# Miniprotein binders against Catabolic L-serine/threonine dehydratase (CHA1), part 37

Target 1, 359 residues: Catabolic L-serine/threonine dehydratase (CHA1), of Saccharomyces cerevisiae (p25379)
Amino acid sequence: SIVYNKTPLLRQFFPGKASAQFFLKYECLQPSGSFKSRGIGNLIMKSAIRIQKDGKRSPQVFASSGGNAGFAAATACQRLSLPCTVVVPTATKKRMVDKIRNTGAQVIVSGAYWKEADTFLKTNVMNKIDSQVIEPIYVHPFDNPDIWEGHSSMIDEIVQDLKSQHISVNKVKGIVCSVGGGGLYNGIIQGLERYGLADRIPIVGVETNGCHVFNTSLKIGQPVQFKKITSIATSLGTAVISNQTFEYARKYNTRSVVIEDKDVIETCLKYTHQFNMVIEPACGAALHLGYNTKILENALGSKLAADDIVIIIACGGSSNTIKDLEEALDSMRKKDTPVIEVADNFIFPEKNIVNLKSA
Below, E stands for the ipSAE of ESMFold2; O stands for the ipSAE of OpenDDE; V2 stands for 0.75 times the mean of E and O plus 0.25 times the DockQ between their complexes.

## First folded at step 16 (miniprotein)

Design C3 (from v3 with V16L A80V E83A; at its last look DockQ between E and O 0.87; V2 from the best seeds 0.81)
Fold by ESMFold2, look of step 16:
Structure C3 (fold): chain B 359 residues (1-359), chain A 87 residues (1-87)
Amino acid sequence: as target 1 above (359 residues)
Amino acid sequence: SDPEVQKRIDEFRKRLEEVWKKAQELFDKGNTEEALEILFDLYLEIMKFWEETGDLRFLEIAFEVLERILKLEEEAREKVLEAWEKR
């Protein structure tokens, strides 16, 4: 594609005892450093084509993420020569603001946190465009079918690469991916459905404690919204999952694993030391199961044979430096700084209301 | 409308059909990346004229090229599915 790369599927040897054959899908090699290039690039291309077919307005792209989604939007727009504006909250690291700005996108710093930045984008930026000439393309970070379709292309690549490596698909006993809002997961499911594999290859969705919306929604039996996000894994730190994510997980009995922030950060640093690639906590959460196969086996409900294959989606990400991760780990290791547990940390979005007066 | 702009529009439409034919030939030979590259080069050239002139007709042609790029990308993925089904 002109907006994303075909990425390698390569055998990964984790230190320690071998328990299965791990293959990584290297989404860190995408133009934006993460899988987000696939879906967000696809959304932008398809939206631009649809807008132009109306023949009345030109597209401009708008995003409110100071992380991987915003950077992917800016990167795709740089490649396509399309105007892009990203509004980011004041807490966004200068390094990320600079990376987005260096694509040629307009970056506006506004809002104390994401919701305020998103509101500013919609009410002060998108609402002020000349709507007679410009049609906005709003880039949601995960909840859009064109985003899922774009992500699904990685399954076409996986199938092709397994065939070229003479690996039987029936040896694949699981796919591991991290889950934030569910866009990556939805794309993987849609790709597997195209090949008749979605009910044959289980997915293990990984989250960190404090933003484990997927896990909680599955346990409760309906989608939930977290009141507070407390995990350091900001790329997974959404208060909700898409409805489609919940429906797919129920349909295919998707497995859910929750890892502690400390363990994920240690894995990120260990992986960087061993393989010279910087990864963020979202990616480290999935890779953690390669380092800790008992967690994976428990989630799958079976022991893995030495010739079984597990694919880990190395989702990438460019939100963290090594220094960021080291500082966070140091903070967590000091026992004099206790973690505050927030009880009752979710709500049910939009309950059905019954008017008892008319019963 | 400026006659010189209209002539350039006509030239780009002719070039689109020529480049499209070449891209399809490359694609049919298995040279998908090269096919996409020549289309993408044309896309970017037309986008420069859109940015310089503001004439919507350049944008229309550029996005016709983009639509053909997307068509080939989808067909490339369909070839993988077809090979899977024949296994």
Scores: ipSAE 0.752, ipTM 0.918, lowest interface PAE 1.3, mean pLDDT 88
Fold by OpenDDE base, look of step 16:
Structure C3 (fold): chain B 359 residues (1-359), chain A 87 residues (1-87)
Amino acid sequence: as target 1 above (359 residues)
Amino acid sequence: SDPEVQKRIDEFRKRLEEVWKKAQELFDKGNTEEALEILFDLYLEIMKFWEETGDLRFLEIAFEVLERILKLEEEAREKVLEAWEKR
């Protein structure tokens, strides 16, 4: 593809007794350093093609994330020579602001958190464009079918790589991925459905404590929205999951695991030192199950054999340095992070979330 | 309309058909990435003229190139699926 790279599926050896064969899908090798290059790149490209049919307006791309989504949008626009504007929260690290700006994207700093930045993008940026001249492409970080379709290409590559390596798919006993808004997960499900594998290969969705909207939604039996995110895994830091994510999780009996921030950071550092690749907390959450096979087996409800295969999606990300991870770990050792009781920290989202079909 | 701009547009339309034919030949031989690359190079060339002129007709041709790229990517996916079903 022109907007994303084919990534390798490589066997990894985690420390300890080999309970299974782990394969990593290295989405850190994407142009933006994360899987978001697939979905967001697909959204932008398909949107550009749709705009062509009207023939009267020029496309401009708009995003509101200071993380992997905003950087993926900016990177895709750099590759496609399209104008891009990214609104980032005030808490966005200078390094990330500079990284987004260095793609040629316009960066506007506004809002204390993603929702405020997104509101500013819609009300103060997109509403001020000349709609007769410019057709806006809004890039949601995860909740768009074109994003899920783009992420599903990961399964096409996995199927092809398993075949080329003469590996039977029947040996694959699970796929592990991180869950934020559910965009990656939805893409994996759609890819598995394409091959008739969605009922055969269970997914283990991994979240961090304080961002575990998916886990909470499954336990309650309906989608919830968190009032506040407390996890340091800010790239998983969505207050909501997509409706599609909840529907798929019920349909396919997707497993849910919640890991503590401290354990995730320790895994990130361990992996970084072992493999000389900096890992974000979101990616570290999925990789934690490679280091802790008992958690994985408990989630799957069965023990793994030595010849069983588990695929872990190394989703990538660019938000953290080694120093950021070390400082985060040190801060956690010093601060009793107040545990917000989950019962007080969620609401039920209103059903009338505007069908973004009409824009 | 500047006659030189129209001439350039007509040249790009001609090149699109030539490059598309070559891309299909490469794709049929299994050289999917090379097929995508030559189309994308043409896209980038057209986009430079759009950036310089602001003429939407360059953008139209450029997005026709993207549509053809997407088509080849979809056909490549279909080949993977067919090969999976025949296993």
Scores: ipSAE 0.832, ipTM 0.941, lowest interface PAE 0.6, mean pLDDT 91
ESMFold2 (binder alone), look of step 16: mean pLDDT 85; pTM 0.814

Design C4 (from v3 with V16L A80V; at its last look DockQ between E and O 0.64; V2 from the best seeds 0.00; counts 0 for: pae E 1.8 > 1.5)
Fold by ESMFold2, look of step 16:
Structure C4 (fold): chain B 359 residues (1-359), chain A 87 residues (1-87)
Amino acid sequence: as target 1 above (359 residues)
Amino acid sequence: SDPEVQKRIDEFRKRLEEVWKKAQELFDKGNTEEALEILFDLYLEIMKFWEETGDLRFLEIAFEVLERILKLEEEAREKVLEEWEKR
């Protein structure tokens, strides 16, 4: 596509005794450095084509993320020559602001955190456009069907790559992906559904402790909203998952794994040392299961044979440097790392009642 | 000049039909990547003229190419699924 790349599916050998065959889907090779190019690019491209075909108004794109979603929106707009405005929170690193600006997008720094930046975008930017001339395309970070559809294209690619490598899909015993708001997960499920594989290939959804909304929602039996995000994995740091993500996970009995921040950062640095690629904690959480196959086997509920295949979605991300990871690790190795009990950290967003702990 | 821009517009509309026919021939032979490549090249060339001139007619044609790229990509995925189901 114009807005995203076909990415390789390559065998990955992790050091140690062989327990299964690992393949990585290299979403770090996307134009924006992450899988976000697929879904956000698809949303923007399809919306822009529709708007241009109608001929009544000009498309303009609006996003409110200083991370991978905002950068993916800006990158897609550069490829499509569309006006793009990204509002980013004040804490957004200068490196990320510069990267977004370098695409040609307008970047406005406003709001202490995502919700404030999003509110500013809607009330101070989008509400002030001339709606008789401009049709806005709002880019949600994950909760949009066109975003999920775009992400699902990686499954078509995986099926084709397995065939071209003469690998039977029946050998695939799991797909590992990180879960933030659930957009990537939804796309993978939708892709698997097209091939009749969603009931046959289990997904292991990985989160970090402190932003494990998916895990908590599954344990409680309904979607929850975290009050505070305490994980250093900012790309996974959303207070909610999409309702579709919860429904899919219940329907397909998706497995959930939660990894500690320290362990994920160590995995990120180890992977960089061994394979010369810098990855974000979100990506490192998924790769952690390649280094720690017992965790993976426990999640799958079965031992993996040496010729079983597990696919890990290397989701990418461009929000951090090695120095950022090393500093984060150093701060975690010092005493007094805070811990928040899960029971005290969530509400139910649709009913605003925490009935399991609020007796 | 205005006549030169109109001539380029007419040439691109003609080339779109020619490239689309070639892309469909390549696709029918199973050469989906090549089919998309010639459409991508045409899109990028037209967008260059849009960016240089600001004439919306180039943008209109470029988005017609994008629509055909999207259609071909969807048809390619449908073909992959069809072959999968026949196995």
Scores: ipSAE 0.637, ipTM 0.878, lowest interface PAE 1.8, mean pLDDT 88
Fold by OpenDDE base, look of step 16:
Structure C4 (fold): chain B 359 residues (1-359), chain A 87 residues (1-87)
Amino acid sequence: as target 1 above (359 residues)
Amino acid sequence: SDPEVQKRIDEFRKRLEEVWKKAQELFDKGNTEEALEILFDLYLEIMKFWEETGDLRFLEIAFEVLERILKLEEEAREKVLEEWEKR
């Protein structure tokens, strides 16, 4: 593809007794450093093609994430020579602001958190464009079918790589991925459905404590929205999951694991030192199951054999440095992070929030 | 309409058909990435003229190139699926 790279599927050897064969899908090798290049790149490209059919307006891309989504949008626009505007929260690290700006994207700093930045994008940026001249492409970080379709290409590559390596798919006993809004997960499910594998290969969705909306939604039996995100895994820090994510999780009996922020950071540092690749907490959450096979086996409900294969999606990301991870770990050792009781920290989303009207 | 701009548009339309034919030949030989690359190079060239002129007709042709890129990507995926079903 022109907007994303084919990534390798490589066997990894985690420390300790080999309980299974782990394979990593290295989405850190994407143009934006994360899997979001697939879905967001696909959304932008398909939207551009759609705009061509009208032939009357020029496209402009708009995003509201100071993390991997905003950087993926900006990177895709750089590759496609399209104008891009990214609104980032005030809490966005200067390094990320500069990284987005260095793509040639316009960066506007507004709002304390993603929802406020997104509101500002819609009300103060997109609503002020000349709609007769410009057709806006809004880039949601995860809740768009074109994003899920773009992420599903990961499964096409996995199937092809397993075949080329003469590996039977019957040996694949699970796929591990991080769950934020569910965009990656939805893409994996759609890819597995394409090959008739969605009922055969269970997914283990991993979240961090304090942003575990997926886990909570599954336990309650309906989608919930968190009032406050407390996790350091800010790239997983969505208040909601997509409706599609909940539907797929019920249909395919997707497993859910919640890991503590401290354990995730320790895994990030361990992996970074072992493999010389800086890992974000969101990616570290998925990789944690490679280091802790007992958690994985408990989630799967079965023990793994030595010849069983588990695929871990190394989703990538560029929000953290080694220093950021070390400082985060040190902060956690010093501060008892107040545990917000889950019961007080969620609401039921109003059904109407999915007015993603196709503007 | 500037006659020079129209001439350039007509040249790009001609080049699109030539590059598309070459991309299909490469794709049929299994050189999918090379097929995508030559189309993408043409896209980037057209987009420079759009950036310089603001003429939407360049953008139209550029996005026709993207449509053809997407088509080859979809066909490549279909081949992977067909090979999977034959196993």
Scores: ipSAE 0.791, ipTM 0.924, lowest interface PAE 0.7, mean pLDDT 91
ESMFold2 (binder alone), look of step 16: mean pLDDT 84; pTM 0.794

Design C5 (from B2 with V16L L79K V80I; at its last look DockQ between E and O 0.67; V2 from the best seeds 0.74)
Fold by OpenDDE base, look of step 16:
Structure C5 (fold): chain B 359 residues (1-359), chain A 89 residues (1-89)
Amino acid sequence: as target 1 above (359 residues)
Amino acid sequence: SDPEVQKRIDEFRKRLEEVWKKAQELFDKGNTEEALEILFDLYLEIMKFWEETGDLRFLEIAFEVLERILKLEEEAREKILEEWEKREE
């Protein structure tokens, strides 16, 4: 593809006795450093093609994430020579602001968190464009079918690579991925459905404590929204999951694991030192199950054999340095982070059928 | 409309058909990435003219190139699926 790279599926040896064969899908090798290049690239490309059919307006791309989604949008626009504006929260690290800006994207700093930045994007940026001349392409970080379709290409590559390596798909006993808003997960499910594998290969969705909206939604039996995100895994720090994510998780009995922020950061540092690749907490959450096979087996409800295969999606991300991870760990050791009880920290989202058609 | 701009648009339309034919030939030989690259190079060339002129007709042709790229990507996926199905039989 022109907007994303084919990534390798490589066997990874975690420390200790091998309980299974782990394969990593290295989405850190994407143009934006994360899987977001697939879905967001697909969304932008398909939107551009749709704009062609109208032929009356020029495209501009708009995003509101200071993380992997905003950087993916900006990177895709750089590749496609499209104008891009990214609104980033005030809490966005200077390094990320600079990375987004260095793509040629316009960066506007506004809002304390993603929702405020997104509101500013819609009300103060997109609403002020000349709609007769410009057709806006809004890039949601995860909740768009074109994003899920783009992420599903990961499964096409996995199936092809297993085949080329003469590995039977029947040996694959699970796929591990991080869950934020559910965009990656939805793409994986759609890809598996394409090959008739969605009922055969269970997914283990991993979240961090304090942003475990998916886990909470599954336990309650309906989608919830968190009032406050307390996790350091800011890329997982969505207050909501997509409706599609909840539906798929019920349909396919997707497993859910919640890991403590401290354990995730320790895994990030361990992996970084072992493999010389800096990983974000979101990626570390998925990789944590490679280091802790008992957690994985408990989630799967079965023990793994030595010849069983588990695929871990190394989702990538560029938001953290080694120093950021070390400082985060040190901060966690010093601060008793007050555990907000889940019962007080969620609401039921209004069934607003966001008709995305009317913007 | 500037006659020179129209001439350039007509040249790009002609080149699109030539490059598309070559891309299909490459794709049929299994050289999918090379097929995508030659189309993308043409896209980038057209986009430069759009950036310079602001003429939406360049953008139209450029996005037609993207549509053809997407088509080849979809066909490549279909081939992977077909090859997968043949092994489970």
Scores: ipSAE 0.825, ipTM 0.934, lowest interface PAE 0.6, mean pLDDT 91
Fold by ESMFold2, look of step 16:
Structure C5 (fold): chain B 359 residues (1-359), chain A 89 residues (1-89)
Amino acid sequence: as target 1 above (359 residues)
Amino acid sequence: SDPEVQKRIDEFRKRLEEVWKKAQELFDKGNTEEALEILFDLYLEIMKFWEETGDLRFLEIAFEVLERILKLEEEAREKILEEWEKREE
């Protein structure tokens, strides 16, 4: 695609005791540095083609994330020569603001957190466009079927790569992915459904303690919204999951694992040292199970044989440096992070994807 | 209205159909990557003329190429699914 890459599926040997065969899907090689290029690129490209074919209005793209979703939107728009406006929260690092601006996108800083930035985008930016001339393309960070469809393309690639390597899919005993809002997970499920594999290959969804909305929603029996996010894994730090994510997890053989921030950051730094790749805590959470196969086996409910295959989605991400990770680890060693009881930290949300009003 | 721009527009429309036919032939022979590559190259060339001239007709042709890229990518997925289903029989 113009907006995303086919990425390799490569065998990864983790140091230590002999264990199952691990394959990584390298989404860090996407144009935006993360899997977000697939879904957000798909949404933007398909919408722009439709709008241009209609011939009545000009497409413009609007996003409200200072992280991987906003950067993916800006990157896709650079390749498609589409106007792009990104509203980012005030805490967004200067480095990320600069990366988004360097694509040619307009960046507006407003709001203390995502919901406020999103409200500003809709109320103060999108409501001011000339709707007779411009048709807006709103980019939600995760909760959109075109985004899930785009992410599902990685499963077509995995199936093709296993076939070309003469690997039987029956040897694949699990897929590990991190879960934020659930867009990646939804895409994986939809891809597996196309091949009749969704009820045959269990998924292990990984989160960090403090933003474990997926785990809590499954335990409670309905989607929840966290009041406060206390994990340093900012790319997993959404207060909600999509309703579709919850329904898929109940329908299929989906397992949930929650890992402490300290352990995830240590894994990120270990992986960087061993393989010279800087990764975000969201990616490190999934890779942690490659380093710690007992956690993986407990989640799957069975011991892995040496010839069993587990695929880890290396989701990527571009929001931190090695120094950011080192400082985060040092900060955790020097002070206690307050524990908030789960029962005190959630509400039951209403669905709030996009509410565009014609001005 | 510029005769030189109109001539180039006409040439790109002809090239689109020629490249599309070649891409389909490459795809049918199993050369999916090459098929997409020639479409990507055409898209990028037309976009350069769009950026240089500001003439919307180049942008229109470029989006026609994008639509063909999307269609070929969908056909590639369908081919993977078809071969998968045959092997499970």
Scores: ipSAE 0.689, ipTM 0.893, lowest interface PAE 1.5, mean pLDDT 88
ESMFold2 (binder alone), look of step 16: mean pLDDT 82; pTM 0.773

Design C7 (from B2 with V16L I38K; at its last look DockQ between E and O 0.89; V2 from the best seeds 0.00; counts 0 for: pae E 1.51 > 1.5)
Fold by OpenDDE base, look of step 16:
Structure C7 (fold): chain B 359 residues (1-359), chain A 89 residues (1-89)
Amino acid sequence: as target 1 above (359 residues)
Amino acid sequence: SDPEVQKRIDEFRKRLEEVWKKAQELFDKGNTEEALEKLFDLYLEIMKFWEETGDLRFLEIAFEVLERILKLEEEARELVLEEWEKREE
């Protein structure tokens, strides 16, 4: 593809006794450094093609994430020579602001958190464009079918790589991925459905404590929204999951694991030192199951054999340096983070049928 | 409309058909990435003229190139699926 790269599926050896064969899908090798290049790139391309058919307006791309989504949008626009505006929260690290800006995107700093930045984008940026001349392409970080379709290409590549390596798919006993808003997960499910594998290969969705909206939604039996995100895994720090994510998880009995922030950061650092690749907490959450096979086996409900294969999606990300990870770990050791009881930290989202057609 | 701009648009339309034919030939030989690169190079060239002129007709042609890129990507996916199905049989 022109907006994303084919990424390798490579065997990894975690420390200790091998309980299974782990393969990593290296989405850190995407143009934006994360899997979001697939879905967001696809959304932008398809939107551009749709705009062509009207032929009366020029496209501009708008995003509201200071993380991997905003950077993916900006990177895709750089490749496609499209104008891009990204609104980022005030808490966005200067390094990320600069990284987004260096793509040629316009960066506006507004709002304390993503929702405020997104509101500002819609009300103060997109609403002020000349709609007769400009057709806006809004880039949601995860909740768009074109994003899920773009992410599903990961499964096409996995199937092809397994075939080329003469590996039977029957040896694949699970796929591990991080869950934020559920966009990656939805793409994986759609890809597996294409090959008739969605009922055969269980997914283990991994979240961090304080961002575990997916886990909580599954336990309650309905989608919930967190009032406050307390996890350091800012890329997982969505207050909601997509409705599609909940539906797929029920349909395919997707497993859910919640890892503590401290354990995730320790895994990030361990992996970074072992493999010389800096890992974000969101990616570290998935990789944690490679280091802790008992957690994985408990989630799967079965023990793994030495010849069984588990695929871990190394989803990538650009938000953290080694120094950021070390500082985060040090901060966690010093601060008794108050455990917010989950019961007080969620609401039921209004069934707003967001007719995505009317914006 | 500036006659020179129209001439350039007509030249790009002609080049699109030539590049598309070449891309299909490459794709049929299994050189999908090379096919996509040739189309994308043309896209970038057209987009430069859009950036310089603001003329939406360049953008129209450029996005037609993207549509053809997407088509080849979809065909490539279908081939992977067909090969998968043949192995499970």
Scores: ipSAE 0.820, ipTM 0.932, lowest interface PAE 0.6, mean pLDDT 91
Fold by ESMFold2, look of step 16:
Parts: C-alpha cells; sequence; structure tokens
Structure C7 (fold): chain B 359 residues (1-359), chain A 89 residues (1-89)
C-alpha cells in the first residue's frame, strides 16, 4: 500500500534453551513506526474516495490522539498530501507533539486527557470547518471497521510469507498480540476468518496490569470500563475495548494474559540491548511471551513442541526513548507500586440510547 | 469554466488511462510495487494542481487514481487468498 508497508515475518531466536519457533511480524517498520499505519491509512483512503464519489467537498483529516494513532494519521496524510489536524492532551510529550507537527499536520494542544481532547476536536475544530466545501474524516484510535480491515492486511502477508517459506499453517499454534482498545486484535481475527483459520489458530491477547480491560471484561462476562488507568503502557491505556473485540474473544475463546509493568519494561530494555530495536511497553508485553514460554504454554493450555510456530505481532510504537524506559523502571524500583483492586476500578459503559438518564 | 484548466483536466484524464494501462501490465508481470509507484506519482502531481487552483475537478481525478491504487492493492491480496483456496481443494 502507499500508506503502509508490507512488513517482514522473520524467525526470532530468543536467548536460552531451544523452544518453539518464534516468528515476529515487524510492525515497527511501518511508516508511522506501528501497525496503526495499516488501519488508519485504510480509513483515510477509503473515506477520501467516498467523499469524491458522494460530494463536491474536499476531505480534511482529524484525530485526537497524541500517540500512535495520531502520528499514523499525520503520517498517512503527509504521504497523501491531505490536510490533517491533531488535537492532543496537555500531557502529551513534547517529542511526540514535534513528531506529529513535523509531518506537516496542524497540532493543537487542548484537554487534560484524551476525552477532553476528543471533545475539543469535535466541538471546537470539526464543527467550525466550512462544511460547504470540506468534509471531515474523523480518525478514531481503534473502533472503526475500516481500521480493522486495514489491520487485517497483515494476515494476508503472513499467509503469503508462510507459503513462500514452505511452512505449513498447521504448525502455527498461536498468535500473540497486545490488546488496547482491540483494533489490532479485531484485524487479526478478520484476517484469520478470511482464510478459515480463526478456529484453528488461537490468539493470546496480552495486556499490562492497570489497563487490563480485555482480561477483566472476559472474567466478568461483559464489557467493562475502567475508572482509572494506572499502567505505564500508555498505548494500551484505554478505559474500554471495542464491543466487537469482546464478541470475537468469546466466539473464538481467545486467551488473555496480564503482565506487570516492571516485567514489561525490563523486557523492552533487554530486547533493545540484544537486538538494537527500541520497543514500547505494548510491544514488549507481547515479546515477553517469547522470553517466557511457560506463560505462553499456560495461556494456550498445552506444551509447545520444538517445531511448533508462534507468531508474535511486534506492534511497534513511536512514543518512547530508551531514556524514558530506564527512568520509568528506576521510578518503579524506588517506590512501592500502588495497587487498585479490580472490583473498585470498573463500571459498565453507558449505552447510546438517548432516553437513558445521565448518571 | 477556464479553458486552460479544462485543457489540463483533459490531459490528466488521458494520462490516467495511459498510466493505468502501464500499471496493469506491471501488475500482471508481478511488479506490483512499481505499478503502485507510477499511479502514486500521478496522484501527487494532480494533487499539486488541486492545491494550486482549488478546482475540485483535479481532486476528483486524483481520487480516481487513488481508487485505482486501492483496487490493485486489493487484487494483490485477493491473489494470496485464491492461492490459499486452491491448496484447500
Amino acid sequence: as target 1 above (359 residues)
Amino acid sequence: SDPEVQKRIDEFRKRLEEVWKKAQELFDKGNTEEALEKLFDLYLEIMKFWEETGDLRFLEIAFEVLERILKLEEEARELVLEEWEKREE
């Protein structure tokens, strides 16, 4: 695609004794440094085509994420020469603001957290465009079918690469991906469904403690919303998952693993040292299972043979430096990490029914 | 409408068909990346005229090119599925 790369699927040897064969899908090689290029690029391309077919207006792209989603939108728009405006919360690191701005996108800093930035985008930016000549393309970070469709393209690539390497798909015993809002996971499921593989290849969804909305929703038996997000994995730090993510996980009995922030950051730093690639905590959470195959086997419910294949989606990310990770780890080692009991930290999301009382 | 702008529009529509034919030839030979690059170069050239003139006819043609790009990308992925389905037979 012109907005995302085909990425390699390569054997990864982890230090230590021989274990299952791990293959990484290198989404860190995307134009925006993460898998987000696939889905957000697809959304933008398809929306632009629809706008051309439906009307006499030009598209402009609007995003409210100061992280990987906003940067992916800006990067896709830079490639397509489309106007892009990103509203980011005040806590967004200057380095990320600068990266987004350097694509040519307009960056507006407003709101203490994502919801406030998103509201400002919709009410103070998008509603003030000249709607007679401009049609907006709103980029949600994860909850849009065109985003999932774009992410599903990685499964087409995986199938092609397994074929070209003469690897039988029946050797693939699992796919490991991190779960934030569920967009990546939804795309993987949709891709697997296209090939009749969704019932054959289990997915292990990985989260960090403090933003483990997926795990909690599965345990409760319905989608939940966290009141507070306390994990350092900011790219996984959404209070909700997509309803589609919950439905897919129930349908396909998707496995859920929760890793502590400290362990994930240590894995990120170890991976960077050993393989010279900087990895965000979201990516490190998935890679942690490559370093710790017992966790993976427990999640899958079976032992892995030496010739079994497990694919880890190295989701990438653009937010962290090595310094950021080292400082985070030092902070955690010097202070007791506060714990919040899950029973005290979630509610059920409000429905979209307009007649419901606000409360 | 401005005759000079209409002339340029007609030129781009002719070039779209020529570039599309070439892109199809490259795609049929397995050179998908080169096919997409030729279409994308045309897309960006047309977008420059859209930006300079504000005439929506340039934007319309550019997005017709973008639609062709998306079509080839989808066809490339569909070939992978077709090969998969043959193996399952």
Scores: ipSAE 0.708, ipTM 0.903, lowest interface PAE 1.5, mean pLDDT 88
ESMFold2 (binder alone), look of step 16: mean pLDDT 82; pTM 0.771

